# Ledger of designs, part 98: VHH binders against EKC/KEOPS complex subunit cgi121 (cgi121)

Target 1, 174 residues: EKC/KEOPS complex subunit cgi121 (cgi121), of Schizosaccharomyces pombe (q9p7j3)
Amino acid sequence: MILPLFPETQVHVFVYENVSNCAAIHEQLISQNPIYDYAFLDAATILYKKQVYSAIIRALEDRRDEQMKTKTIHSEVILSLSPKTEISSAFRQFSMTKKSKNIVVVKIDSKLTEEEEFERLDKLVEGNRVEFSDEELQKLIDFKVLKKNYKLDPSTLENPLASILSSIALRGYS
Short names: E, the ipSAE of ESMFold2; O, the ipSAE of OpenDDE; V2, 0.75 times the mean of E and O plus 0.25 times the DockQ between their complexes.

## First folded at step 13 (VHH)

Design qj3 (from qi3 with S30N; framework vhh_6qgx_2)
Fold by ESMFold2-Fast, scan of step 13:
Structure qj3 (fold): chain B 174 residues (1-174), chain A 123 residues (1-123)
Amino acid sequence: as target 1 above (174 residues)
Amino acid sequence: QVQLVESGGGLVQAGGSLRLSCAASGFTFNDYAMAWFRRAPGKEREFVAAITYTGSSTFYTDSVKGRFTISRDHAKNTVSLQMNSLRPEDTAVYYCAATYAWDYWTPRAYDYWGQGTRVTVSA
């Protein structure tokens, strides 16, 4: 995908369900293995495509403006999903864990096509690929996790999109 | 209640050794990466070393590679920094810190910080 505000930035987003090797992937992430240079998110935390895109756009804006809080663009995506600017908390809230079952994987600045990234990720991730769509994400979300991460009350849980996007856009400003 | 308590600082001659320890309590230590940062007089806090929550990987700033070794003891909830071949420029207050993130070099990435232990290396 090409973002209108960042047309020269290649972005790929992949969704995997029923992943059996999350512990092995997590070990590679914490070890800083460059092969795993992606944002690996727990799908339990992602309800909408727009949620992911808003975090990507925020991370790219912070990189453009030399205001990144983290070392890498992929870590900045993880931070940008959080309504707060605490890096460690953002990783606790949104990143894949060794106990995750379904994941969302973001690649920014890909030098590969979407098909080539599929070939690569399929070797790393032992699970079933599904379409990156609101329909598929809504099958994988944990509303208890979503409510906690964005501090949603019962009235906003029925249509939380605006609250989530506002939280991402206003991170550190409210 | 989270606590990180450093010990082992002191005065040592150039070329000497010190072992710093950090005792952790009040959080799930075995799920957190641990790091050592230092602050020299008149300077900002800088990264020294980090160890993953599994203990399988370590990271060091270039100036201490080969001289310092970070380790952790999961049973005792401690992280240690063995400092060998100490130099006057290693003089600083040393802080242990804990993070869930794998952004080990960024002070802002750390949730919990100790109060520090002072290391003075005489010329």
Scores: ipSAE 0.777, ipTM 0.887, lowest interface PAE 0.7, mean pLDDT 91

Design qj30 (from qi3 with S56K; framework vhh_6qgx_2; at its last look DockQ between E and O 0.89; V2 from the best seeds 0.74)
Fold by ESMFold2-Fast, scan of step 13:
Structure qj30 (fold): chain B 174 residues (1-174), chain A 123 residues (1-123)
Amino acid sequence: as target 1 above (174 residues)
Amino acid sequence: QVQLVESGGGLVQAGGSLRLSCAASGFTFSDYAMAWFRRAPGKEREFVAAITYTGKSTFYTDSVKGRFTISRDHAKNTVSLQMNSLRPEDTAVYYCAATYAWDYWTPRAYDYWGQGTRVTVSA
């Protein structure tokens, strides 16, 4: 997906499966080590590329409009995945945990190319890099987690894309 | 159900010390970062100090660095703030707060808040 309203913004998204060092990464995140300035998401919560890009676009819109609720753009991406504006809840719902196995990593405002970010992240993440595609994401999703995070009914769970995107776009109501 | 109960506030003269404590219940304390915020009369809540859920990292606002120390006790489900070399400008209601996020300086990032304990520092 292309970000037509933010053509000058460098955005990279990476997917890793079978990550063995999530506890070590989590310690670096909570300690605010600047080397780990990325949005680290649990892949169990992400079903579609469009889901991630919608959250990125929302975060960038909020930054442009001086309406960010969090201190950093990467925290704003995590918040923007949530249908509500509760920061702590969004981190519980979507962020990587010490027990995660598969992760999605988002970088905004990179000074590096995608390949240079891959080189850097491959040194931080002990796992297998896979393509950022709907096919790969669908292997890693946990539908019980998805249903709970987006309050999906059985009828919407069969085709949840529109409901998920609507929740991200309409965040801030209730 | 979820409670954060502050104690240890009071009246003290400039240069004195106070130790604030916060007892937590009703949630998995060991998974949450804990912080202290303060609110002076007529002001918004200001970040004071935070400690990660592992206890390995602490964060302070510039005006209290070297004077205040935050600590936690997982066995007792408590977080404490040792306040030394108190100044009149430290006068405020002090709140403990809990968050799962690592956005420590943002009041909005906190799930749970205590009712506050009043600290008055006289000149």
Scores: ipSAE 0.789, ipTM 0.895, lowest interface PAE 0.6, mean pLDDT 90
Fold by OpenDDE, look of step 14:
Formats: sequence, C-alpha cells, structure tokens
Structure qj30 (fold): chain B 174 residues (1-174), chain A 123 residues (1-123)
Amino acid sequence: as target 1 above (174 residues)
Amino acid sequence: QVQLVESGGGLVQAGGSLRLSCAASGFTFSDYAMAWFRRAPGKEREFVAAITYTGKSTFYTDSVKGRFTISRDHAKNTVSLQMNSLRPEDTAVYYCAATYAWDYWTPRAYDYWGQGTRVTVSA
C-alpha cells in the first residue's frame, strides 16, 4: 500500500484475531529482535482504518521533518495514536501486550509485496488473519478502552472518528 | 507517590569497582523496564544500560559493554548497576529510570527518574 502523501514509502497493515502467542511476540519486541520490526497494536484500541492511517501519516511526517520523538518509525506510530505526548503512556494505551488477543500489525518501509510480507508475518503470529476494515475492527474494539484513551464522552460517541482524528492531529497542541 | 532512590555512588580510583543500587516504590515495578543513565560534567544525559521488565534481556551503551552489568530484583523492587574497570570518563551523576515502553535509548520514554548518585573516578 502506498500513501499519496508518501509515495516512496510502502506501508502494510494486517489484522489478526484470536492470537495465541502475544506473550511470545511481546517478549521478542521488548528484547529488540529485528525480525519483529513492526508496530504491534492492541486491536481493542483501534476502531477505524483512518485512525491507523492518521497515526502512520503523523509518524511519517515526524520522520520527514526530523521531529520524531521515538527511536523508530514503528514506535512513532504507537506514539502517534495517542492524544498524549508521553511515550510510555502511548505504549500503555495502544501497544500490544502479553495479554492481547487481537492485534493490528503495521509495517512501514516494507521492501516486500503485501503477500510476501504476510507470509513473513504469518510465521510470527499464531492467529487468524482478518480483513483490515472498519467492519472487522468494530468487532474487536473495546469501547471502554477507546473511551478512556481518547476521553470520549456521550456528545462525541455519536461520531467518535472526528474526535479520535482530532486527538491524533492536535496532540501536543492542547 | 513514585520514588526512585539511587545509592552506591562515591569516589573510586581508575580500575576500581562500584555497585549502584536503585530502590523503586509507588508503581508496579514488574511492569516497567529499568535503566541507568548518566550525565557527565558539561555533557548531556546519556543512556548507560537497560533491563527488560522480565529481566531476561539487557542493553548497554558501547563504552560500558563488558565492564558494566545491569540487574534487577523483583522481590526487592531494586535495580543495580555493577561497574567494573572504571575509567575517568565514567565520572558522572548516574540516574535510575523506569519506562513501560521498549524504546530504551530514548530519555523521553521514561516516566520516572531518580535524583541521581554521583560517581567520581580518579585517574
């Protein structure tokens, strides 16, 4: 997948449900295994494709502008999902944990086709791949977590996308 | 209230050893990676070592590899830094820090910091 604003950067996004080895994946992440060079997100925190794309775009913009707050582009994606500026908080809010069951996996700067990347990732993730769509994400979301992460209230729950995107875009400007 | 309290600093001759300790309280210690940073006179704070929340993996800046060892005790909520073969360039205030993230080299990733303990290595 190519983003119009970043034509030289190939991005892939995958969704897995019923993942049995999140704890093992988490161990590889925290140990900085380069084979696991992805952004692993807890699907319970993701409601829309545009939410993920917005975070990716912001991370890419940060990199372009040499304003990354984190060490890697994938960690920057995690940060970019958060309305908060604290990196550790963003990880706590959005990153896959050892207890996660459903995940969204983002790969930036891929040199592979989507199919090739899937084959590679499929060796790492023990779960069922589902379509990256709003419909599938809606099945996996934890609204309590979503509300907490973005401080959604009854007035914003009717159109949470706008609030989420605003939170992502305006992070650090409140 | 969160507290990180460093101890073990002092004056030591080049080639000597020190063991720094950091006592953590006020947060779930087992959920956080722990790290040591240092700030030498006239320099910026720099990463020294980190240990994952499980304690299974450790990371070091190149200049201390083979000389320093980071460890943690989950029962005591402590993290330690064994410093051997100390050099004058190791002179600094050493800080203990905690993060939920795995961006270990990034100071901004750390939620909690100690007040530091001074290490002075004489030639």
Scores: ipSAE 0.844, ipTM 0.914, lowest interface PAE 0.6, mean pLDDT 95
Fold by ESMFold2, look of step 14:
Structure qj30 (fold): chain B 174 residues (1-174), chain A 123 residues (1-123)
Amino acid sequence: as target 1 above (174 residues)
Amino acid sequence: QVQLVESGGGLVQAGGSLRLSCAASGFTFSDYAMAWFRRAPGKEREFVAAITYTGKSTFYTDSVKGRFTISRDHAKNTVSLQMNSLRPEDTAVYYCAATYAWDYWTPRAYDYWGQGTRVTVSA
């Protein structure tokens, strides 16, 4: 897809469940293998499509404004999910780990169709692709993790979207 | 509490060698990537070398490639920097650091820092 504010930038988002090779993928990420140049997120931390799109938009805005804090746009997406500015904490809280079971994968600056990008990604990920939808994400979320990551109180847990999106948009301004 | 303690610094003539060591305690060493940064007088801290938490990959700034070797020891919870063919421009305080992230080059990505060990390379 193409975001209206960033007409030159094609973005794809994929969701996989029951991934058996997260440890192998993680080793490739930490080794800086360019074939794995995606943002690999732990699906246990993602409840909404808009959560992911808001992080992508924030990362792209920071790149445009020369305010990126990390070296790549994909690492910037990981940071942008966090309400805080600490890079290591954002990776700990939101990135796929060797123990992850379900993942959300983001590709920014793709020159491929969604189908072509999927064909490449599917060679790397041993799991079942599911739709990128709020319905599927809700099956994969860990609400205890979501509450901790965004410091949600009981009153906001029933409809936390606005609180989450505000945290992403306002990071660094408060 | 977390501690990173550097040792092995000192005075050496150009062309010589030193081995720096960093002893880590107070955190799960095997979960963290380790790095060396350095700060020359009047300059900003700069990245020197990093090693992944598995030890399988290493990264170096261009000016030290082929001369410096980073390594880590699981049993001793240490990271080392073997510095060969030293040059006067290598003179700096060298800092050991640890991060959970894989953005190795960015000082702000690092959770823990040592106090530094001074290396002086005389012409």
Scores: ipSAE 0.540, ipTM 0.819, lowest interface PAE 1.9, mean pLDDT 91
ESMFold2 (binder alone), look of step 14: mean pLDDT 88; pTM 0.892

Design qj31 (from qi3 with S56R; framework vhh_6qgx_2)
Fold by ESMFold2-Fast, scan of step 13:
Structure qj31 (fold): chain B 174 residues (1-174), chain A 123 residues (1-123)
Amino acid sequence: as target 1 above (174 residues)
Amino acid sequence: QVQLVESGGGLVQAGGSLRLSCAASGFTFSDYAMAWFRRAPGKEREFVAAITYTGRSTFYTDSVKGRFTISRDHAKNTVSLQMNSLRPEDTAVYYCAATYAWDYWTPRAYDYWGQGTRVTVSA
């Protein structure tokens, strides 16, 4: 995918349900295995495609402006989903865990085609790939987790899109 | 409630050895990566070494590779740093730190820090 604000940056987003090897993937992530250089998110935390795109755009803006707070662009995506600038907390809130069941995987600056990334990830992830769509994401979300991560009150939980996007885009702005 | 308490610092001559220990309490130690950072007077905190929550992977800054060894003991909730072949340039206050993230080199990525233990290496 091509983002209007970053047309030279290739972005791929994949969604997997019923993943059985999250513990093995997590071990590869913490050991810094370069084959796993992706942002692996817990799908329980993602409600909209725009939520993921907003975090990607924020991470790319911070990289362009030499304001990244983390060492890698994929870690910056995880941080950018959080309404706060606390790196460890953002990973606890949004990254996949060894007990995750459904995941969202983001690849930025791929040197492979989309089809090649599909084939590579399908070998790493033991689960069912589904369409990256609001419909599929809404089947995997945990609203209790979403409410806690974004500090949503009952009224905003009924239509949280604007609140989530504002939390991502306006974090740290004066 | 959360505490990281360092011990083992002191004065040693160049070529000597020291073992630093860090006792952790008040959080789920087994879910956190542990690291050692150091700071010389007037300098920023510098990454020294880190170990994953599983203990299966370790990371070191180039200047200490082959001389320092990081290890952890889940039963005792401790992380240790064995420092061999010490040099005057290793003189610093050494800090134990914990993070849930796998961004081991960035001080900002750590949510818990100890008070530090001072290491002085004389010529």
Scores: ipSAE 0.788, ipTM 0.893, lowest interface PAE 0.7, mean pLDDT 90

Design qj32 (from qi3 with S56T; framework vhh_6qgx_2)
Fold by ESMFold2-Fast, scan of step 13:
Structure qj32 (fold): chain B 174 residues (1-174), chain A 123 residues (1-123)
Amino acid sequence: as target 1 above (174 residues)
Amino acid sequence: QVQLVESGGGLVQAGGSLRLSCAASGFTFSDYAMAWFRRAPGKEREFVAAITYTGTSTFYTDSVKGRFTISRDHAKNTVSLQMNSLRPEDTAVYYCAATYAWDYWTPRAYDYWGQGTRVTVSA
């Protein structure tokens, strides 16, 4: 996607289901292997494309304004998904874990095309690629995790998009 | 209740060694990366060293590489910093910290902090 406020920023988002090597990927992430410089999210936490885009836009705005709270743009995406500005909590809430089965992977500032990134990621991720779409995300979401992360009540849980986007936009206001 | 308790600080001559220890309780130590930060008088907290929750990778600020070694003991819930070839510029209060994130260099990324232990290196 081309972001209107950041038209020169290359952004790619990938979804993988039935990933068998999450423990190996997690070890590479914690070891800061530069090959794994992506935001690796647990798909159980992502319901909508707009949720991911809102976090990306917020991270890019914070980078533009020299207000990033984390060291890398990909860590800033993870933080930006959280309704709070607590970095460690955001990683607990949204990052993939050793036990994750389905993941959403975000690449910012890619010098590669989407197809070239797929070829690269397919060598790193042992799982099945699916379309980055609301339909596919809805198959992978865990509504208990979503409710907990965004403090959703029963009245918003059936149509939570506005509440999620508001939480991302109002990060730090509880 | 979460606690990180540092020990091992003191006064040492340049070229000497000190070993700092941090005892952790009240959280699942084996799930958290551990780090040491320091703050010299009149300066901000700076990153010194970190170790992953698995213990398989370590990170150091350039000024201490080759002189300091971070290690952890999951059975004892401790993280340690062996400081060799100490320099006057290493004089600071040293803090133990814990995070779930792999943003090791950012103080804001840490959930839990100790009270600190003072290290003074004289010429």
Scores: ipSAE 0.772, ipTM 0.884, lowest interface PAE 0.7, mean pLDDT 90

Design qj33 (from qi3 with S56G; framework vhh_6qgx_2)
Fold by ESMFold2-Fast, scan of step 13:
Structure qj33 (fold): chain B 174 residues (1-174), chain A 123 residues (1-123)
Amino acid sequence: as target 1 above (174 residues)
Amino acid sequence: QVQLVESGGGLVQAGGSLRLSCAASGFTFSDYAMAWFRRAPGKEREFVAAITYTGGSTFYTDSVKGRFTISRDHAKNTVSLQMNSLRPEDTAVYYCAATYAWDYWTPRAYDYWGQGTRVTVSA
């Protein structure tokens, strides 16, 4: 998907499955190692490419409007995935954990090409890179986690896209 | 029920020391980063210090670096702030706070807050 409102903003999204070093990555994230300045998401929480792009667009809109609630654009992406505006809760719901197995990694404002970011991330992440596609994401999703994070009822779970995108757009309303 | 209870505040002369403590209950302390914030009379709440849930990293605002030390005791579910070489500008109500996020400087990133303990540093 194209970001029509932010054509000059470089955005890269990578998906890794069977990651063996999530505990080590998590330690670097909490220690604020600048090498790890990405949004590291648990793939168990992401069902669609549009879900990730909607959160990125919301984060970029908040930055443009000087309304960011977090210190970094990558933290703002994590917050923007949540239907609530509670930062700590958003990190519990969407960020990778020491026990994560599959991750989605977002880089905004990269000065590197997609291939250069891939080379860099491949050194940090011990896992198998897969295509950022709805097909691959649907292999990694945990529907119990998705249901809980977006408060979906059983009827909505069969086709949740519109509900998820609405939740991201509304932010602060359950 | 979640509680953060601060203690150790008081009146001290410039150059003196105080140790603040925060007792945590009602949540999984070992999963949360802990921080101290302060609010001086007529000022906004500002970040003072934070410690990761592992205790492996600490963060300080520039004005207290080298004078204050944050630490935690996982067995007792407490976080402490050792304040040395106190200055009149350190006069404030000090708050203990907890977050799961690694956005330590942002007050709104914190889930749980104590009621505060008052520190007054005379000139």
Scores: ipSAE 0.776, ipTM 0.887, lowest interface PAE 0.6, mean pLDDT 90

Design qj34 (from qi3 with S56H; framework vhh_6qgx_2)
Fold by ESMFold2-Fast, scan of step 13:
Structure qj34 (fold): chain B 174 residues (1-174), chain A 123 residues (1-123)
Amino acid sequence: as target 1 above (174 residues)
Amino acid sequence: QVQLVESGGGLVQAGGSLRLSCAASGFTFSDYAMAWFRRAPGKEREFVAAITYTGHSTFYTDSVKGRFTISRDHAKNTVSLQMNSLRPEDTAVYYCAATYAWDYWTPRAYDYWGQGTRVTVSA
């Protein structure tokens, strides 16, 4: 995928459902295994494609402006999903856990084609690939988790997109 | 109520050893990475060592590799730092810290911090 604000930056987003090896993947992530250099997100926290794109754009803007708060662009994507700038809290809120069942995986600056990344990830993830689409994401979301992460009230739950995007854009505002 | 309580600091001669301990309470210790940071007078807080929540991986700053060993005990909710071959430049206040993130070198990535324990290494 090509982002309008960063047309030279290669971005790939993958969605897996019914993943059986999340504990094993999580062990690789915490051990800093370079093979797992992706942003692994819990699909329970992601409702829209635009939510993921907004976090990616924010992370790329922070990298461009030399204002990253984390060591890697993929960690910066995880932080950028959060309405706050607390790194540990962002990982608790949005990163996959050993108990996750469905995941969203983001790769930035890939030197592989999308097809090659799919083949690589299919060897790491024991689950079923599904399309990165609003339709598929809406089957995997946990609205209780979404509401808690973005502090949504009942009036915004029917159409939360604007509120979520505002929260991502205003990350760092106390 | 989250608490990290350090102990084991003190005075030691160059070449000596100290063992620091940190007792954790008020959070799910087994889900958090634990780290040690230090701050010498007039300097910034710097990373020393970290251990993953599983205890299977450890990370060290170059200046302490081979001399310091970090370990954790899930049954006791403690993390320890064994410091061998101590040098005068190891003189600092040592802080225990906890994070859910796997960005171990960044102080900003840590949620919880202890009060610190002072280590003085004489020439």
Scores: ipSAE 0.743, ipTM 0.875, lowest interface PAE 0.7, mean pLDDT 90

Design qj35 (from qi3 with S56A; framework vhh_6qgx_2)
Fold by ESMFold2-Fast, scan of step 13:
Structure qj35 (fold): chain B 174 residues (1-174), chain A 123 residues (1-123)
Amino acid sequence: as target 1 above (174 residues)
Amino acid sequence: QVQLVESGGGLVQAGGSLRLSCAASGFTFSDYAMAWFRRAPGKEREFVAAITYTGASTFYTDSVKGRFTISRDHAKNTVSLQMNSLRPEDTAVYYCAATYAWDYWTPRAYDYWGQGTRVTVSA
């Protein structure tokens, strides 16, 4: 995908369900293996496509403005999902863990096409690819996790989209 | 309460060795990466070394690579920094830090910090 505000930046988002090798992937992530240079998110934390896009846009804006708080654009995406600028907390809240079952994978600045990235990721991820759509994400979300990460009260849970997007946009200012 | 308590600092002559230790409590140590940072007078905190939560991978700043070794003991909730072939330029306050993130080089990425232990290397 091409973002209108960042037309030179290639962005790909992939969703995998029933992943059996999350522990192995997590070991590669923490060891900084360059093959795994993606943002690996726990799908239990993602309810909407707009949630992911908003975090990507925020990360790209911070990179453009020389205001990144993390070393890589993919780490900045993980941070940007959080309502606060606490990097370690954002990783605990949104990144995949060795116990994750469903994941959302973001690639920024890809030198490959979407199909080529899928072929590459299919070799790394032992799970089933599904469409990046609100319908598929809603099957994978954990509302207890979502509520905790965004501090949602009962009234907000009835329509959480605006609250989630506001939290991402106002990161560090609320 | 989370605590990181450093020990092992002191005065040593160039070419000597020191072993720093950091005792961690109040959090799930086995889920966190551990690192050492240092700050010399007039400088910001500088990354020295980090070790993953599993202990399987380590990272070092170029100036200490081959001279310093970071290690951890999950049973004792400790992380250590063995410093060999010390140089006057290694003089600094050394800080232990903990993070869940795998952004090891960024001070802002660390949740918990110790108070620091002083290392002075004389010429």
Scores: ipSAE 0.766, ipTM 0.883, lowest interface PAE 0.7, mean pLDDT 90

Design qj36 (from qi3 with S57T; framework vhh_6qgx_2)
Fold by ESMFold2-Fast, scan of step 13:
Order: sequence, then structure tokens, then C-alpha cells
Structure qj36 (fold): chain B 174 residues (1-174), chain A 123 residues (1-123)
Amino acid sequence: as target 1 above (174 residues)
Amino acid sequence: QVQLVESGGGLVQAGGSLRLSCAASGFTFSDYAMAWFRRAPGKEREFVAAITYTGSTTFYTDSVKGRFTISRDHAKNTVSLQMNSLRPEDTAVYYCAATYAWDYWTPRAYDYWGQGTRVTVSA
């Protein structure tokens, strides 16, 4: 996918359900294996496509403006999902864990086509690929996790999109 | 309350060895990566070494690779730095730090920091 403000930047987003090898993937991530240079997110934390796109756009804006807080664009995406600029907390809140079942995977600056990334990622992830759509994400979300991560009141939980997007755009402001 | 307490610093001659230790309390130590950073007089904090929460992988800055060894003990909630073949440029205050993230080289990625232990290497 091409973003209007970043036409030179290749962006791919993949969703996998019923993943059986999250512990093995997590070990590769913490070991900094370059083959796993993606943002691996727990799908329990993602409710909307716009949530992911907003984090990607913010990360790309921070890279453009030389304001990244992390070493890699993929780590910056993880940070950008958080309402605060606390890197360790953002990873705890949004990154996949050994116990994750469903994941969202983001690739930025791919030198491969979307189809080639699918083939590569299918070799790393033991799960079922599903469409990156609001409908599929809503089947995988954990509302208790979402409420905690974005500090949503019961009154906003019925329609949280605006609150989530505001938190991503204005992270660090209280 | 989270605490990281460093010990083992001191004065040593060039070519000598020191072992630094960091005792952790107040958090689930086994879930966090641990690192050592240092700050020389008049300079900024720099990354020295890190170890994953599993202990399976270690990372070092080029200037200490082959001379320093980081290790951890989950039973004692400690992380250690064995420093061999010390050089005058290793003179610094050494800090222990903890993070859940796998962005080991970035000071901002660390939640918890110790107060530091001083290492002086004489020419």
C-alpha cells in the first residue's frame, strides 16, 4: 500500500489468527533476528484498520522529522500505538507475547512485493491468514485489553474510535 | 517499590578485572531484559551490554566485545558484568537498567535505573 504523504514508502499489513508458534517468534524478536524485522502486534489490542494506519503515519512523520524515539521504524510503530511516549510500556501493551493467539504484522520499507512478503511471512508464522479488515479485527479484539491500554471509560467503550485515534495523534498530552 | 542496586566498582590498574553486580527488587525480574550503561566524566550515557529476559542472547558495544561478559541469575534476581582487560577509557559510572522492550541500545527504552557504581582505571 501507498500512503499519500509517503508515496515512496511501501507498507504491508497482515493478520494471522490461531497462531501456534508465538513463543518461537517472540524468541526471534528479542534476539534481534533481522529476518523478523516487522512490527508484531497482539491482535487483542487492535480494533480498527485506522488504528494501525494512524500509528504507521505517526511513525513515518517522526522519521521524516528526525524525531524517532526508537532505533527502528517498526519499534516506532509499536510506540505510536501507545497514548504515552514510554517505550517499554508500549511494548508491554501492544507487542505480541509468547501466549498470543492472533497477531497483526506490519512491514515498512519492504523491498519485496506484497505477494512475496506473504510467501516469506507464511514460512515464519504458523497460523491462518485473514483479511486486514475491521470485520476480521473485531473478531480478535479483547475489549478488556483495549479499555486498559487507552484508559477508556464505559461511556466511550461503545464507540471508541475517536478516542483511540486522538490518543495516537496526541500521545504524551494529558 | 522498584529498586536496582549496583555494587562492585572501585579502582583498578589497566589490564585488571572487576565484577559488577546489580540486585533487582520490586518487579518481575524474569520478564525484563537487563542492561549496563556507563557515563564517563563530561560525557553522555552510552550502552555497554544487554541480556534478554531468557538469558539466551547478549549484546555488546564494539569497544567492550571480547573483554566484558554480561550474565544473569534468576534465582538471585541479579545481573552481573565481568570486566576483563580494563583500559583507562573504561573509567565511568556504570548503571544497571531494565526494560520490557527489545530496543536495547536506547536509554529512553529503559523503565528502571540504578544509582550507579564508580569504576576508575589507572594508566
Scores: ipSAE 0.775, ipTM 0.887, lowest interface PAE 0.6, mean pLDDT 90

Design qj37 (from qi3 with S57N; framework vhh_6qgx_2)
Fold by ESMFold2-Fast, scan of step 13:
Structure qj37 (fold): chain B 174 residues (1-174), chain A 123 residues (1-123)
Amino acid sequence: as target 1 above (174 residues)
Amino acid sequence: QVQLVESGGGLVQAGGSLRLSCAASGFTFSDYAMAWFRRAPGKEREFVAAITYTGSNTFYTDSVKGRFTISRDHAKNTVSLQMNSLRPEDTAVYYCAATYAWDYWTPRAYDYWGQGTRVTVSA
C-alpha cells in the first residue's frame, strides 16, 4: 500500500491466525536474522487498522525527521504503538512472543510486490492468513491487554479508537 | 528490588586480561538480553557486547571482536565479560544492562543498568 504523506514508501500489512511456530520465529527475531526484518506484532494488542497505520506514519515521520530512537524502521513501528517512549517496554507490550497464536506482520520499504511478500511470509509463518480488516482484528484482540497498554478507563473501552490514536500521535508529549 | 551489580574491574597493563561479572536480581533474568556498555572519560556510553536471553547468540562492537567474550549463566543469574589483549583505549567505566527488546546497540533500549565498574589500562 501507499500512504499519502509517504508515496515512495511501500507498506504491507499481513495478519495470521492459529500460528504454530511462534517460538521458532521469535528465535529468528532475537538473533537478528535479516530474512525476518519485519515488525512482528501480537494480534492480541491490535484492535483497528488505523492503530497500525498511525504507528507506521509516526515511525516514518520520525525517520524523515532523523528522530528515530531505534536502529530499524520496524523496531520504530513497535515503539510507535506505545504511548510511552520506552523501547524495552514497547517490545514487551506489542511484539509477538514465543506463546503468541495470532500475529500482525508489517513490512516497510519492501523490495518485493505484495504478492511476493505473501509468498515469502507464507513460508516463514505456519498459520492461516486472514484479511487485514477491523472485523478480523476484532476476533483476535485481548481487551485486557489493550486496556493495560493504553491505560483505558472502563467507560472508554466501549469506544477506544480516539484514545488509542491520540496515544500514538502524541507519544512522548504527555 | 531490581539490581545489577558489577565486579571485576581494576588496573591492568596493556596486553593483560580482566573478567567482569554482573549479578542480576529482582527480575526474570532468563527473559532479558544482557549487555555491556562502557563510558570513557569525557565520552558517551558505547555498546561493547550483548547476549540474547537464550544465550544462543552474541553481538560485539568491531573494536573488541576477537578480544572480548560475553557469556551468561542462568543458574547463577550472572553475565560475564572476558576481556583479553586489553589496550589503553579500553579504559572506561563498564556498565551491565538488561533489555527485553532485540535492539541491542541502543543505550535507550535498556531499562535496567548497574552502577559500573572501572577499568584502567596503562601503557
Scores: ipSAE 0.769, ipTM 0.885, lowest interface PAE 0.7, mean pLDDT 90

